# Designs tried in a protein design chat: miniprotein binders against q9h3h3. Part 160

Target 1, 235 residues: q9h3h3
Amino acid sequence: EDGFTAEHLAAEAMAADMDPWLVFDARTTPATELDAWLAKYPPSQVTRYGDPGSPNSEPVGWIAVYGQGYSPNSGDVQGLQAAWEALQTSGRPITPGTLRQLAITHHVLSGKWLMHLAPGFKLDHAWAGIARAVVEGQLQVAKVSPRAKEGGRQVICVYTDDFTDRLGVLEADSAIRAAGIKCLLTYKPDVYTYLGIYRANRWHLCPTLYESRFQLGGSARGSRVLDRANNVELT
Below, E stands for the ipSAE of ESMFold2; O stands for the ipSAE of OpenDDE; V2 stands for 0.75 times the mean of E and O plus 0.25 times the DockQ between their complexes.

## First folded at step 11 (miniprotein)

Design GC3
Fold by ESMFold2-Fast, scan of step 11:
Structure GC3 (fold): chain B 235 residues (1-235), chain A 116 residues (1-116)
Amino acid sequence: as target 1 above (235 residues)
Amino acid sequence: SPVEELVEKLLELIARALKRIEKAIKEGNPEKVRYLVIKIAIILYIFKELLEQLPLSEEERKRILEIVEELARLVDEAIRRLEKAKTEEEVKEIIEEAIKLIEETIKKIKEILEKA
């Protein structure tokens, strides 16, 4: 028995999604308030379950910044799930291509660039850069996990509205790099989350669609992006 | 067992989502309501995928699946009723009924798993 570790981690992620969020919403809050908000809620110090010694006494699931143009569109998740069950029953191959087609048909298009950083100055600095890019309009939406009880790495998620729009995905990567981020980035479409596709899955799908590596030497883009599904360099 | 613990955890997350939906409705936040409804759909799907991985008989799997599908139907009905609710009292009543159904579902599924 492996104890269903992937499913337990998925449940923990769902719990974070449902717990209260600390949100800077640029649609309703002046941009001039961002620096004070970032100073009040540095991700390395905000605790997942609250601590009298931290900025929060109550649980926090995510720390998020919404851009001025943020307009969430989750698509038809119910129709997607029904179509996925039909696809599995049909015997047709389950590939990134067939998943992409289901996502398009049901308008479940959002996705995110992921970066994992240890708690500390570099995480807080990276998050501040991303948050400013969101408020300035170079990125649409971002969130960062609070500090876990055990103190492991934290994750910054930078969302795009359409994972099939390669140009949009690459533009988000460029904006992340322009904010000074140099670590490895991976991109995951939300359709994978809605269909329960994790690190290990029975369809042998890579859990991420794109990978971005910082490029030394002064490239205008600042990175090399790989399509992991097709093993093709995009930049 | 880790399986029973995970089942309880997943179904309790649906109850938590419903309580968060009640708060979001009272605060006039339709984006949050939409978000939480999607989370409920994801949890139900994770639960169905978990059932496929368990060493259950065809009969046991069918019974649990029927229970989960009925829960999904009742949760969808509760969400439709919430869209039509005009008072905070109506919202509270619908949410409390849905949470009670989740508690009953947890009991039924745990009973089947204990026999398996």
Scores: ipSAE 0.472, ipTM 0.722, lowest interface PAE 2.1, mean pLDDT 83

Design GC4 (at its last look DockQ between E and O 0.75; V2 from the best seeds 0.00; counts 0 for: pTM E .631 < .8, other shape alone 2.981 > 2.5, SAP 77.729 > 70)
Fold by ESMFold2-Fast, scan of step 11:
Structure GC4 (fold): chain B 235 residues (1-235), chain A 116 residues (1-116)
Amino acid sequence: as target 1 above (235 residues)
Amino acid sequence: SPVEELVEKLLELIARALKRIEKAIKEGNPEKVKWLAIKIRIIAYIFRELLEQLPLSEEERKRILEIVEELARLVDEAIRRLEKAKTEEEVKEIIEEAIKLIEETIKKIKEILEKA
């Protein structure tokens, strides 16, 4: 198989970021309008580049839901990127701790839980559950990719404000599970995304901090969360 | 090849981002210009990491890295010029020059990869 899958997905995500988004913004739209919006724009039917037979005739990069209290704070990403370039030319060690420190220094703290699902009813149902959790205030913001021209899995991203706040990251996992999501989840800080770091990098950094697996009747939280870097289960 | 297609796709995304920057400047949206510049940097980082993973000779890798480093320098210069541009005509000329450079860079890198 293609060893550059992560790079292909990253390129597609950046192209999507540059195209128009379909947004339900709970800060300016009544919650009562959500069900109609979800019925109009199911992610399995919204096409990436538009089609007369789909809900959209024009390109759509992302389908997103903003919560009532959502206040985007991306930090100083340009300062982060400048510091990263300086670090690489300095010859100083590049470690998870060094990247964490750069992220804190530049206030680039957001991260996301990721889930990948095939187009169809299960994807649409999962997205509807996540969207309702966002509008009801259990999650802050989420987005889902539209259906690609060649098909393939679609991704749902559920964001948290601060990847260094372990409790907050775990609370988002609990809210995702409470919304009925049973698939594998992985958590990635946005600092790695802004620096173009994926699994197969030369520094052997693990950009995935946590992995969540559904566990019916196992834990009180409904899931088992692992610290991926240390391979240790969190209690 | 899949690798050649990915390289071409990444460089074309830089060209697309520059066109979006032109539109954002015309719309008077400095936040959008900032975020597009950030995305160009991310694409360059991905491209550099991709080259580290390719089964290229030391000579081939060095040649491509020299081309990419020069492109990154010229793209950075184009963004700096765009921020100082006074007229829409100046913006258009800077963008067109940068896109032409990207097209030439795509051709050069494809030639190296095809011979590998």
Scores: ipSAE 0.702, ipTM 0.872, lowest interface PAE 0.6, mean pLDDT 85
Fold by ESMFold2, look of step 12:
Structure GC4 (fold): chain B 235 residues (1-235), chain A 116 residues (1-116)
Amino acid sequence: as target 1 above (235 residues)
Amino acid sequence: SPVEELVEKLLELIARALKRIEKAIKEGNPEKVKWLAIKIRIIAYIFRELLEQLPLSEEERKRILEIVEELARLVDEAIRRLEKAKTEEEVKEIIEEAIKLIEETIKKIKEILEKA
């Protein structure tokens, strides 16, 4: 079977990180320019490598929108990595609680809601809704992958600044649903990304902290959010 | 061998990150250099977790593990030296040396994978 899907996607994402990004930065660009920018760079038409006929002639790794309140702080990732290596040689057990404590100690608290959509109107519409929510201040920062191959799904990442702030994570889920998004969302703390921990790991850690499923007639948020570590519904 | 293909792609990403580090020093962007070095370390962690899947002898697996630990150490050392660097020439020298060492490490890994 294809047991390394997450690692293949991680490799693609890391390649994309190193190429130029298309960024709408609300901190320096008037909000009134957003709709024109979205029309110029729909994620279903922006190509990963600058194909002929694309809006872009050069490679694009990510398309991103930064909100007015966006203040990036990844924390002490170098210290996190050093402590992780020391922990592995210490003989102490490695658990979700251990990872949480490492993240807190080193202030590596960001995480993201993820959604995967096929190229086309649905993807472009979802991205436009997310981008507007970011510029309006309901969300802080989001990015979407460009089109890399025909028929392949693309990913929208919506970041939150503190995965231990459960209310903040749930508020971001609610804002995503208010933008009309009905697909499955999964939430991953960035600590797992910085330590290279994906699905097939020796510690049986689950990098997905929360799942969000849209439901009619549910809570005020309109979604059902499951804590994957404890198998407990939060909504 | 999907695992072997993934390992080869990860090695290619390290080489690409090295080229981006050189570009970042030319642009005078030490923060970007730091984040590229962090990314190389993440790749080393992923590689370590994939070791058991490769069709290698126990000796070859131990050699690759040693090489991966050396790569991680090279990244750490380069970051520490960059934090202490006082001139742009010193930054350039640190990065050039790190790139050479990492490229030698990549050649060792590729040789083992090709002969296996």
Scores: ipSAE 0.704, ipTM 0.874, lowest interface PAE 0.6, mean pLDDT 85
Fold by OpenDDE base, look of step 12:
Structure GC4 (fold): chain B 235 residues (1-235), chain A 116 residues (1-116)
Amino acid sequence: as target 1 above (235 residues)
Amino acid sequence: SPVEELVEKLLELIARALKRIEKAIKEGNPEKVKWLAIKIRIIAYIFRELLEQLPLSEEERKRILEIVEELARLVDEAIRRLEKAKTEEEVKEIIEEAIKLIEETIKKIKEILEKA
């Protein structure tokens, strides 16, 4: 994907973040209501701007599911941003290690597995599987983008609490695969998002730490996970 | 150009975020204000990367970057003042002033881009 496409997607994500979300919160809503909620708000039919005939009349930024163990903690993002600006001014070299250290220092450790799917049954089915996994406690939190007017690919984001915890990242991959997802997954720490670091950035930083490919009959996890920074397979 | 369109979109997002900050302040939601401020800063970072792709002179690029940095400072200052505000009237005044300054700033950026 062209650097421009990444920046465009980032801008769209920022816009979506600001708009209201459709949320199923398993902390306050019985799990038995999930199927009805999924039927009411299938991601392929929920429209970004509340188009006529859509399940939503108002703009929706994201459709999200919160697990029972979900606790919103983003760490000190403002401190991270200030430290990042100071680092740039210092002229010191900026490496993936530098960003990792900044993230740790400011406790900005969240990351997400990303999957891109065309609108339709496959997307809605994938989302339903992920949503169940979240409500069942296999995953903590996930969100999916609503349908855009142009009918482009929708993104499902599955979060983990700590991108430095390889085991936790791999467990989330396994849970996603167990939910029946077979597409390519990429894992991105949120620190890169908070600092505006996308593909083709001036520092040549890769915001994708891991890539997961589905594998038939191979590992017990049903996927091969590549560490992109080291070009090493972790599974 | 597609890049110019994205720049305009980012500016619109900043304006939208500011209006939402106003609303969040009126609603007494400081966490939402902080979250929106973070988003504005991210938008500014994206904006900076996009400016490197525009056919601007170094002087024009520098001016726009300075304006964007000023905008970020204005937002931060508005938030700091709001945290210290004791009356609804003070809150209103701070917000109105901040919005005005931000709109003026956005206008200046657009004017530079249109002449570029």
Scores: ipSAE 0.674, ipTM 0.853, lowest interface PAE 0.6, mean pLDDT 88
ESMFold2 (binder alone), look of step 12: mean pLDDT 74; pTM 0.648

Design GD1
Fold by ESMFold2-Fast, scan of step 11:
Structure GD1 (fold): chain B 235 residues (1-235), chain A 85 residues (1-85)
Amino acid sequence: as target 1 above (235 residues)
Amino acid sequence: DREEVIRLFEKLVELAERALERAEEALKRGDLETAKWLIIKARIILYIAAELAEQLGDPELLRRVEELVRRAERLLEEVERLKRE
């Protein structure tokens, strides 16, 4: 990861958000259909712009699975952005605590565990595990990027409702580990995403709130979770 | 690499312009929710572009970002106005 990698990935993610998504929605589709859908649309084979040899004939921005109980609640993002612009104009100090308060005030509380994997069987296997956990109710919603024209790693995002709910964030980590995931996970509150704050920011803020590292035998949950902001072990 | 940062900046500006164009189209169709989210996405992109312009220290790049920010503000005001009707 060199300089501005996060910003490049953010640009690609924003473009992907604006293109059609390939969705398995457990609210309207029987769970028994999931395995066939996963076989039809493995992330390593679904191409960003619909190459002739891929499962898709049209551009795909994201591949997503919505849980049966999924109810989108992004909060007041419009109000959050207005308050952010007013704060910058005010000249008041900008700190992690300030962003946390803005997020709470505008109910922009969601966040996500991120994992980056190379295209191939390992990515497809990881996504299948996450997708099953979502459909079975252990996770609420997840998405994975399609294969880029230029290649490179793909990202799986697993969302939680409230980044201030430490137990909820840890429960999601446990469910990801139970699905067989062993790679590094990083957790980012969506408030940072909605404000365009990535690693090369002028306020020297770290948008990664938690890190999870796999440790077989280190703890009952199978992982060691660190609170990056407070430098405190959570497990 | 200053040259790579400039390329990223240009990519972000083009993406923001496209998002705002699509927001205007959604607004003309009466699709206020789509318009709102496209404007929100454009603002995120412009926040990132503003950071890069600041780091590059080029006032002209920042001016270009500010023009698009004003366009986003105008569109958002129109969405809010129509929602009240």
Scores: ipSAE 0.764, ipTM 0.897, lowest interface PAE 0.9, mean pLDDT 89

Design GD2 (at its last look DockQ between E and O 0.80; V2 from the best seeds 0.80)
Fold by ESMFold2, look of step 12:
Structure GD2 (fold): chain B 235 residues (1-235), chain A 85 residues (1-85)
Amino acid sequence: as target 1 above (235 residues)
Amino acid sequence: DREEVIRLFEKLVELAERALERAEEALKRGDLETAKWLAIKARIILYIAKELAEQLGDPELLRRVEELKRRAERLLEEVERLKRE
C-alpha cells in the first residue's frame, strides 16, 4: 500500500521485534525437519496477531531460520547510540561517511538484504528457498514477516555480518539468486535501524547501501549489484 | 498531514512505553540481556518519535520523548551495574 510512510513501517517492525518469534534453529533442530516446519508455518498464513484458523494461536512478530553457523554479534549498540547523540549536538556534518565510521568504531557491522513480496505462493516459495539455503549453510540467518491483518506486502530479511565486507554481501546476494529469487533486493546496514534513520530523514542519508537487480541469462549469481552511495556497479 | 503525524507519534510513544515496561519486568526477574535489548529498542523508537515531535513543533511532545529517553538510560545503567555484581 502506497499510503504507508517509512516511519509507519518502522513502527510495525519495532512492535514485531517485541512479540514472540517462530524460529527454526538448525543448531538444535535436525535439517530433516525443515520441510515439515515450512509446511506448518508458511509466511502467507502465519498471522501477526493469531487470527482464528491460523497455524499460530498467539501473536508472531517474525518467522526466522538460524543456520548452523549463527553466532549473533550486534556490536556496541549502546555506544553507537551515545556517539550518535553526541554527533548531532557537536555541529559536525552528518554524512554517509560519518555513519559508516560510527558503525565501524562501534562494531555494529551487520546488515541485511531485503525483498518485498505479496502474500501467497510466490512469497512462501521464496521463503522456503531462503530457509533451505540457511540450513544448508549458504546463508546464516533470515527472517520473514507474518501476514498482517490488513494484508499487503511482506518482507524477507537475509542478514550478513559485515556490510563493509563487499565479498560477503555479494556472496549472500548470489545465494539468494541461486534459490530462484528474481525480485529487486535492497541492502540496509543495521546501523541505520539502530539509529532510527529511514528514507525520509532530515540528514538526507540513504539507508539503502546496495541494490541488486536480477540479470536475465546471467551467471549463477544472476544479478547486477549497484553501490547506491557511490553510484558504482560492483558486479 | 498533521493529524496523521500526531497519531504516529502517539503510537510510537505507546510502543516505547511497552518496551520499557517489559524491560523493567525482565530486570526484576534478572534477565539482564532481555532488559538491555528492550531498553535499546525503546531508544530506537524514541529517535523516531523525537523526529516527529520536532516536525510538529510541539515542545510538550519533545518533553515526553525526553522523559522516556531518560527512563531507558536509567534502565541501561542499572543493567550495567547489575552485570558488575
Scores: ipSAE 0.810, ipTM 0.923, lowest interface PAE 0.7, mean pLDDT 90
Fold by ESMFold2-Fast, scan of step 11:
Structure GD2 (fold): chain B 235 residues (1-235), chain A 85 residues (1-85)
Amino acid sequence: as target 1 above (235 residues)
Amino acid sequence: DREEVIRLFEKLVELAERALERAEEALKRGDLETAKWLAIKARIILYIAKELAEQLGDPELLRRVEELKRRAERLLEEVERLKRE
């Protein structure tokens, strides 16, 4: 969350995006094959650059599951980036509202719920639950990072189509909770990622739009969701 | 510290250069979508590198970032030109 850490993690994520992915694509693969695929590629064992003892001999950037109805729509990212550069040159104030407007104008609306877990059984169990939710249609698409050479936490990303659609974002949170996930979740619109905006940026923008905390007892949805941008309780 | 910021900046510049090299190779193969997305990713990396260069206050580092940003822009323009053909 400090500047240096966020930029370093961003660099690693971008390098991972450019390496091969291990994908279970429910659009072309029967759901009955999922359990065998999950057993073959548990994220705690798949190594980032390949190791003799791992399931992979070659580098793997991401392990992903695409739902049957998944239809990627990144919007006009090229136009978004051009508009961002023009905005910076204009000298006009850069605010959360300005960024939201750029995203809407260029249809760059996707975002993701993020969770960070240490390598091990809990990570593999959480990923299996998320993958099943994707294949069963409760979620659209998800990915998880492979195990880094230096160790450290791995990240599961669960995508939604439209960060401005609060109901859709909350429905994804509910599906994640229904899969048994109890850790802290944070939601980041992809517009921030495409513009290279991370924590401790000069514009004081918070790239985390929503936050979900597991709540014991009383909560019908199992979680408390906060809109960080507007400081408003959504649940 | 400052030395750590410089090391991260150099790592980002190297990553952006690799992305642009791969984008140029994809363009030569006629793989326009791969070329486009690699150039987009290079621009993301360069946005981060620019912020670090601004933080370091070194005009030469900023010039290096701007040169690579122009290279990415030319690649994206060529992709769009070829997609219209």
Scores: ipSAE 0.777, ipTM 0.905, lowest interface PAE 0.8, mean pLDDT 89
Fold by OpenDDE base, look of step 12:
Structure GD2 (fold): chain B 235 residues (1-235), chain A 85 residues (1-85)
Amino acid sequence: as target 1 above (235 residues)
Amino acid sequence: DREEVIRLFEKLVELAERALERAEEALKRGDLETAKWLAIKARIILYIAKELAEQLGDPELLRRVEELKRRAERLLEEVERLKRE
């Protein structure tokens, strides 16, 4: 993906974050209602701006599912941003290690597996699998982008609590694969998002820490996970 | 393309302004958490806009980013003040 495309996608994501979300909350809604909710709001049909004939008449930023164990904790993002600005002013070298330490210090540890899919049955099926895994407690929280007017790929985000917990990141990959998803996955810590660090950043920081590729007949996990920072396969 | 970068910059600035306006409205309603998060989002947008302005080498664009950044910072300070009362 072109660095400029990443910045466009970031702008669209930030715009979407400002609009209402369609949420299934398993903490307050019975799991038996999930199938009806999925049928009512298939991601391929929910439109970003509430187009005529869509399930939504009003703009929708994201479609999300919250698991029973979900607790929103983003850490001290404000403190993180202040520390980041101070660091830039200091002229000190900025490395992936620097960002990791900032994230730990400010407790901004969340990250997400990302998958990009074309609108249609495959996307809706993938989302249904993820939503079920969240409601069943295999995953904590996930969201999917609605359909854009111009079309294009929609993104599913599956969150983990701690990008520094390699085991937790790998467990989420396994749960995604168990849900029947076979596409490429990339893992990105939220700290990079909160600091506006994308692929074409002046510090040459890579916001993608892990890549997961589906493997037929391979390990019990059904995927190969690459640590991009160290160029090492973890599985 | 320089023109494409400028178009994206203007889009980002518009989004940041909208986020800040909504944050100010949330603050007036006493919704401190919404105000805080919208201001944080504005800062994220402005980080991206700053990188584009630096790439373009346009001091006027940088000035606009810094002005909006100060507006976001003031909002965050006000939210924190009100949380302590």
Scores: ipSAE 0.800, ipTM 0.922, lowest interface PAE 0.5, mean pLDDT 93
ESMFold2 (binder alone), look of step 12: mean pLDDT 88; pTM 0.862

Design GD3
Fold by ESMFold2-Fast, scan of step 11:
Structure GD3 (fold): chain B 235 residues (1-235), chain A 85 residues (1-85)
Amino acid sequence: as target 1 above (235 residues)
Amino acid sequence: DREELIRLFEKLVELAERLLERAEEALKRGDLETAKWLIIKARIILYIAAELAEQLGDPELLRRVEELVRRAERLLEEVERLKRE
């Protein structure tokens, strides 16, 4: 159902956030246990709402891996909401630059690289690579969606703590590529998620800031990264 | 589609109620940051639900959202009081 509105997409994302998560927390769990955990909970088999034949009998919203140094910081989302409502009422133009300013003012800085893959071995392999990179300290935190009833694509999210820190965003991209990931990546700041900016939003904003394409042979970083808003190559 | 929007609205209201219940539990155990985050998430969901209620043109649906918004505001005020104390 590609025809869902931005409101529907936001609602489904929030529902997943509220259901229980399956978490491998490297802050409290030895790294040696990761392979067994990945084998127990392959994302292609974990079902969104539970199934007696799957690894889970109860609903699962997300499957996540927390790195040893992971320390979540959501910023002042309440202040962001109030400022957003004021901006909409003011009639001032709503642009990526204006949203960036709101995010900085309210310290809502986290963001994520997204990759969308069909359920199956390829997804499970990609997730395992990302999970190992998180546990080894190359990435801070990641999560992957469980298998939906309709059998659509699943998403892997790899988080960074500050979307305005271009170097940090690019370093995360490099670590993803070093983990063996070759598919298309797009980067979305969490401020867009909190404000409900998905595909087909009413402000006609591109829901992602950056795009990364795997580059075969020659590039030390392994990818080309494009700034979608300004149509400028960063690498 | 009206029926689909009503189903989505009901899901959003149920989700907001669960978040506010979890926020109340977090407040009881003194976890003010978790409580504040859950209240903020509930408010985001309720703003989406309000937009759906307006699209549906049903004043009763909007009133239900407004009641939950008031509950979220009361909980947030409680978080701020406990932070100062």
Scores: ipSAE 0.012, ipTM 0.373, lowest interface PAE 9.2, mean pLDDT 82

Design MC1
Fold by ESMFold2-Fast, scan of step 11:
Structure MC1 (fold): chain B 235 residues (1-235), chain A 100 residues (1-100)
Amino acid sequence: as target 1 above (235 residues)
Amino acid sequence: SLKDELRELLEEIVELAEEALEAIKEGNLDEAKELIRRAIEIAERIIEELDDEEIKRRVELALYLLKMALRAIEAGDPIKAEIILYWVIKLVRLLIEELK
């Protein structure tokens, strides 16, 4: 049985997923409309539960941009959850490797780069850069949380199709950096989200697979990426 | 005590949510909506009278989810309501355990 904090966070995430989303869908909307849409719905001003005078009067769970090639594939989440229960009952060790195998077996392969920013100009500017990269085809899908009632940082999620494809994950990091993003990034596979692997989990697993830090100057790459699961520097 | 009264009200929310789940499974959607409305009233009363910000935050989430379940039934999506009510029951039961 999971701790109370994990269940509360999971329920909030479920509610956000079920509430309406504000979506710019490049599959059906001309790219020329993006700047007006970004100006209408800056994430620092869109409120989670709706507010008089904000851009939204009704609840908004997420603000999202879908690229032209967006094709959702969540895999077999129900089969994943059943296998997870069986694994916990078996007494076998729960490691990043065993979770990776469960994800592959059930085709739950998507993952995301996460960045946490305070509400304000820098958040809105970062989101605009990411949204343009999605519409231009350098990234596939992204979403950003609306402003919470209590304040705090908001999260931008930039998705990749396959967390086991290291090159694809690194290509997404490069595209994020090319969009002008300089803050800390962490990469989390969706399988960890579905199974409730957050920072204070029972199995003492690191809740992210990769960490990216911006580096400037010289002829080096724009970022340093660390494989946190294996404690290996990739760049 | 005040905590004993709080636990009794939380237990009533769980019972109403469980009965609403059964009503949905039996196709009794009007009954399910009425049970959810009663649970909403209890949650609103707790929030109005409670000073503990941490417990209040947890009850506020349960209230939000109860209202979401009610809207889901009204929109013709009882399966969505079942998922939401499952989470209400789980969250409120966890809170009851913490108050023992």
Scores: ipSAE 0.609, ipTM 0.884, lowest interface PAE 1.3, mean pLDDT 87

Design MC10
Fold by ESMFold2-Fast, scan of step 11:
Structure MC10 (fold): chain B 235 residues (1-235), chain A 100 residues (1-100)
Amino acid sequence: as target 1 above (235 residues)
Amino acid sequence: SLKDELRELLEEIVELAEEALEAIKEGNLDEAKELIRRAIEIAERIIEELDDEEIKRVVELALYLLKMALRAIEAGDPIKARIILYIVIKLVRQLIEELK
């Protein structure tokens, strides 16, 4: 029964990735133009399939901001998928450790901090803060989903180059918190996305590696980060 | 029953998508486009005639992806079309299982 949700999520992700993106690329566009771009394309108003009454008349898959130093590297996704099929037939246990090894072998190392927010001012304000952090160099790249046809939460994804680089993952969390974000964050390696590891996966694996909770009071970081697989506090 | 008729139409979409996938592998892109167009027609008919909004949403997603596969072939990217068709086949097969 869980398999149905995973297939549906994979199909939606494929459609979004292939539809046009609205991109602010700080590698080619002056930072001074960001505020006007954010005002033109607030994610609570940009519609997934287009609407003449919204900022877009045509479908938009993602709204993205690329930092000045952003250099995309997807690794060997084809080799990863072939090795995954072989792993499934090998009888070897499918665990976070075996998936991590598969990702390292095929250089599929990127990952992302995820936050899910309802459409509205809070989402638009959070996205503007993240976008400014990207353009100012505190984060490398981020994207946000457009508004779904009948509502539902939207997702902001903040990427890091290497999910095995714990310090880099924690630095991104700190930058997100410094941007004023207080909601729950979860970290997902892109290898899990490529292999279809969502909430409803057949191996009953947790679909995220890390969890960040905003901490009120005495925390200098502003958050507590948990390694979910090992139940170990990282901060 | 209406449910049995729906399952037959969904199974036809899967068959057409699988045939289109094989046509792409053989380099028969015009045949692949024709098969995809036939699958699109069936999906559009289901959406127009079906009152179940939940099932309709899944078929709308499949229709959207089928149209993307057609555009990918037209843009000279048959490998992309193949990947999309694989996703459509998996999505529609899961919907068929849910209907049992």
Scores: ipSAE 0.192, ipTM 0.665, lowest interface PAE 3.4, mean pLDDT 86

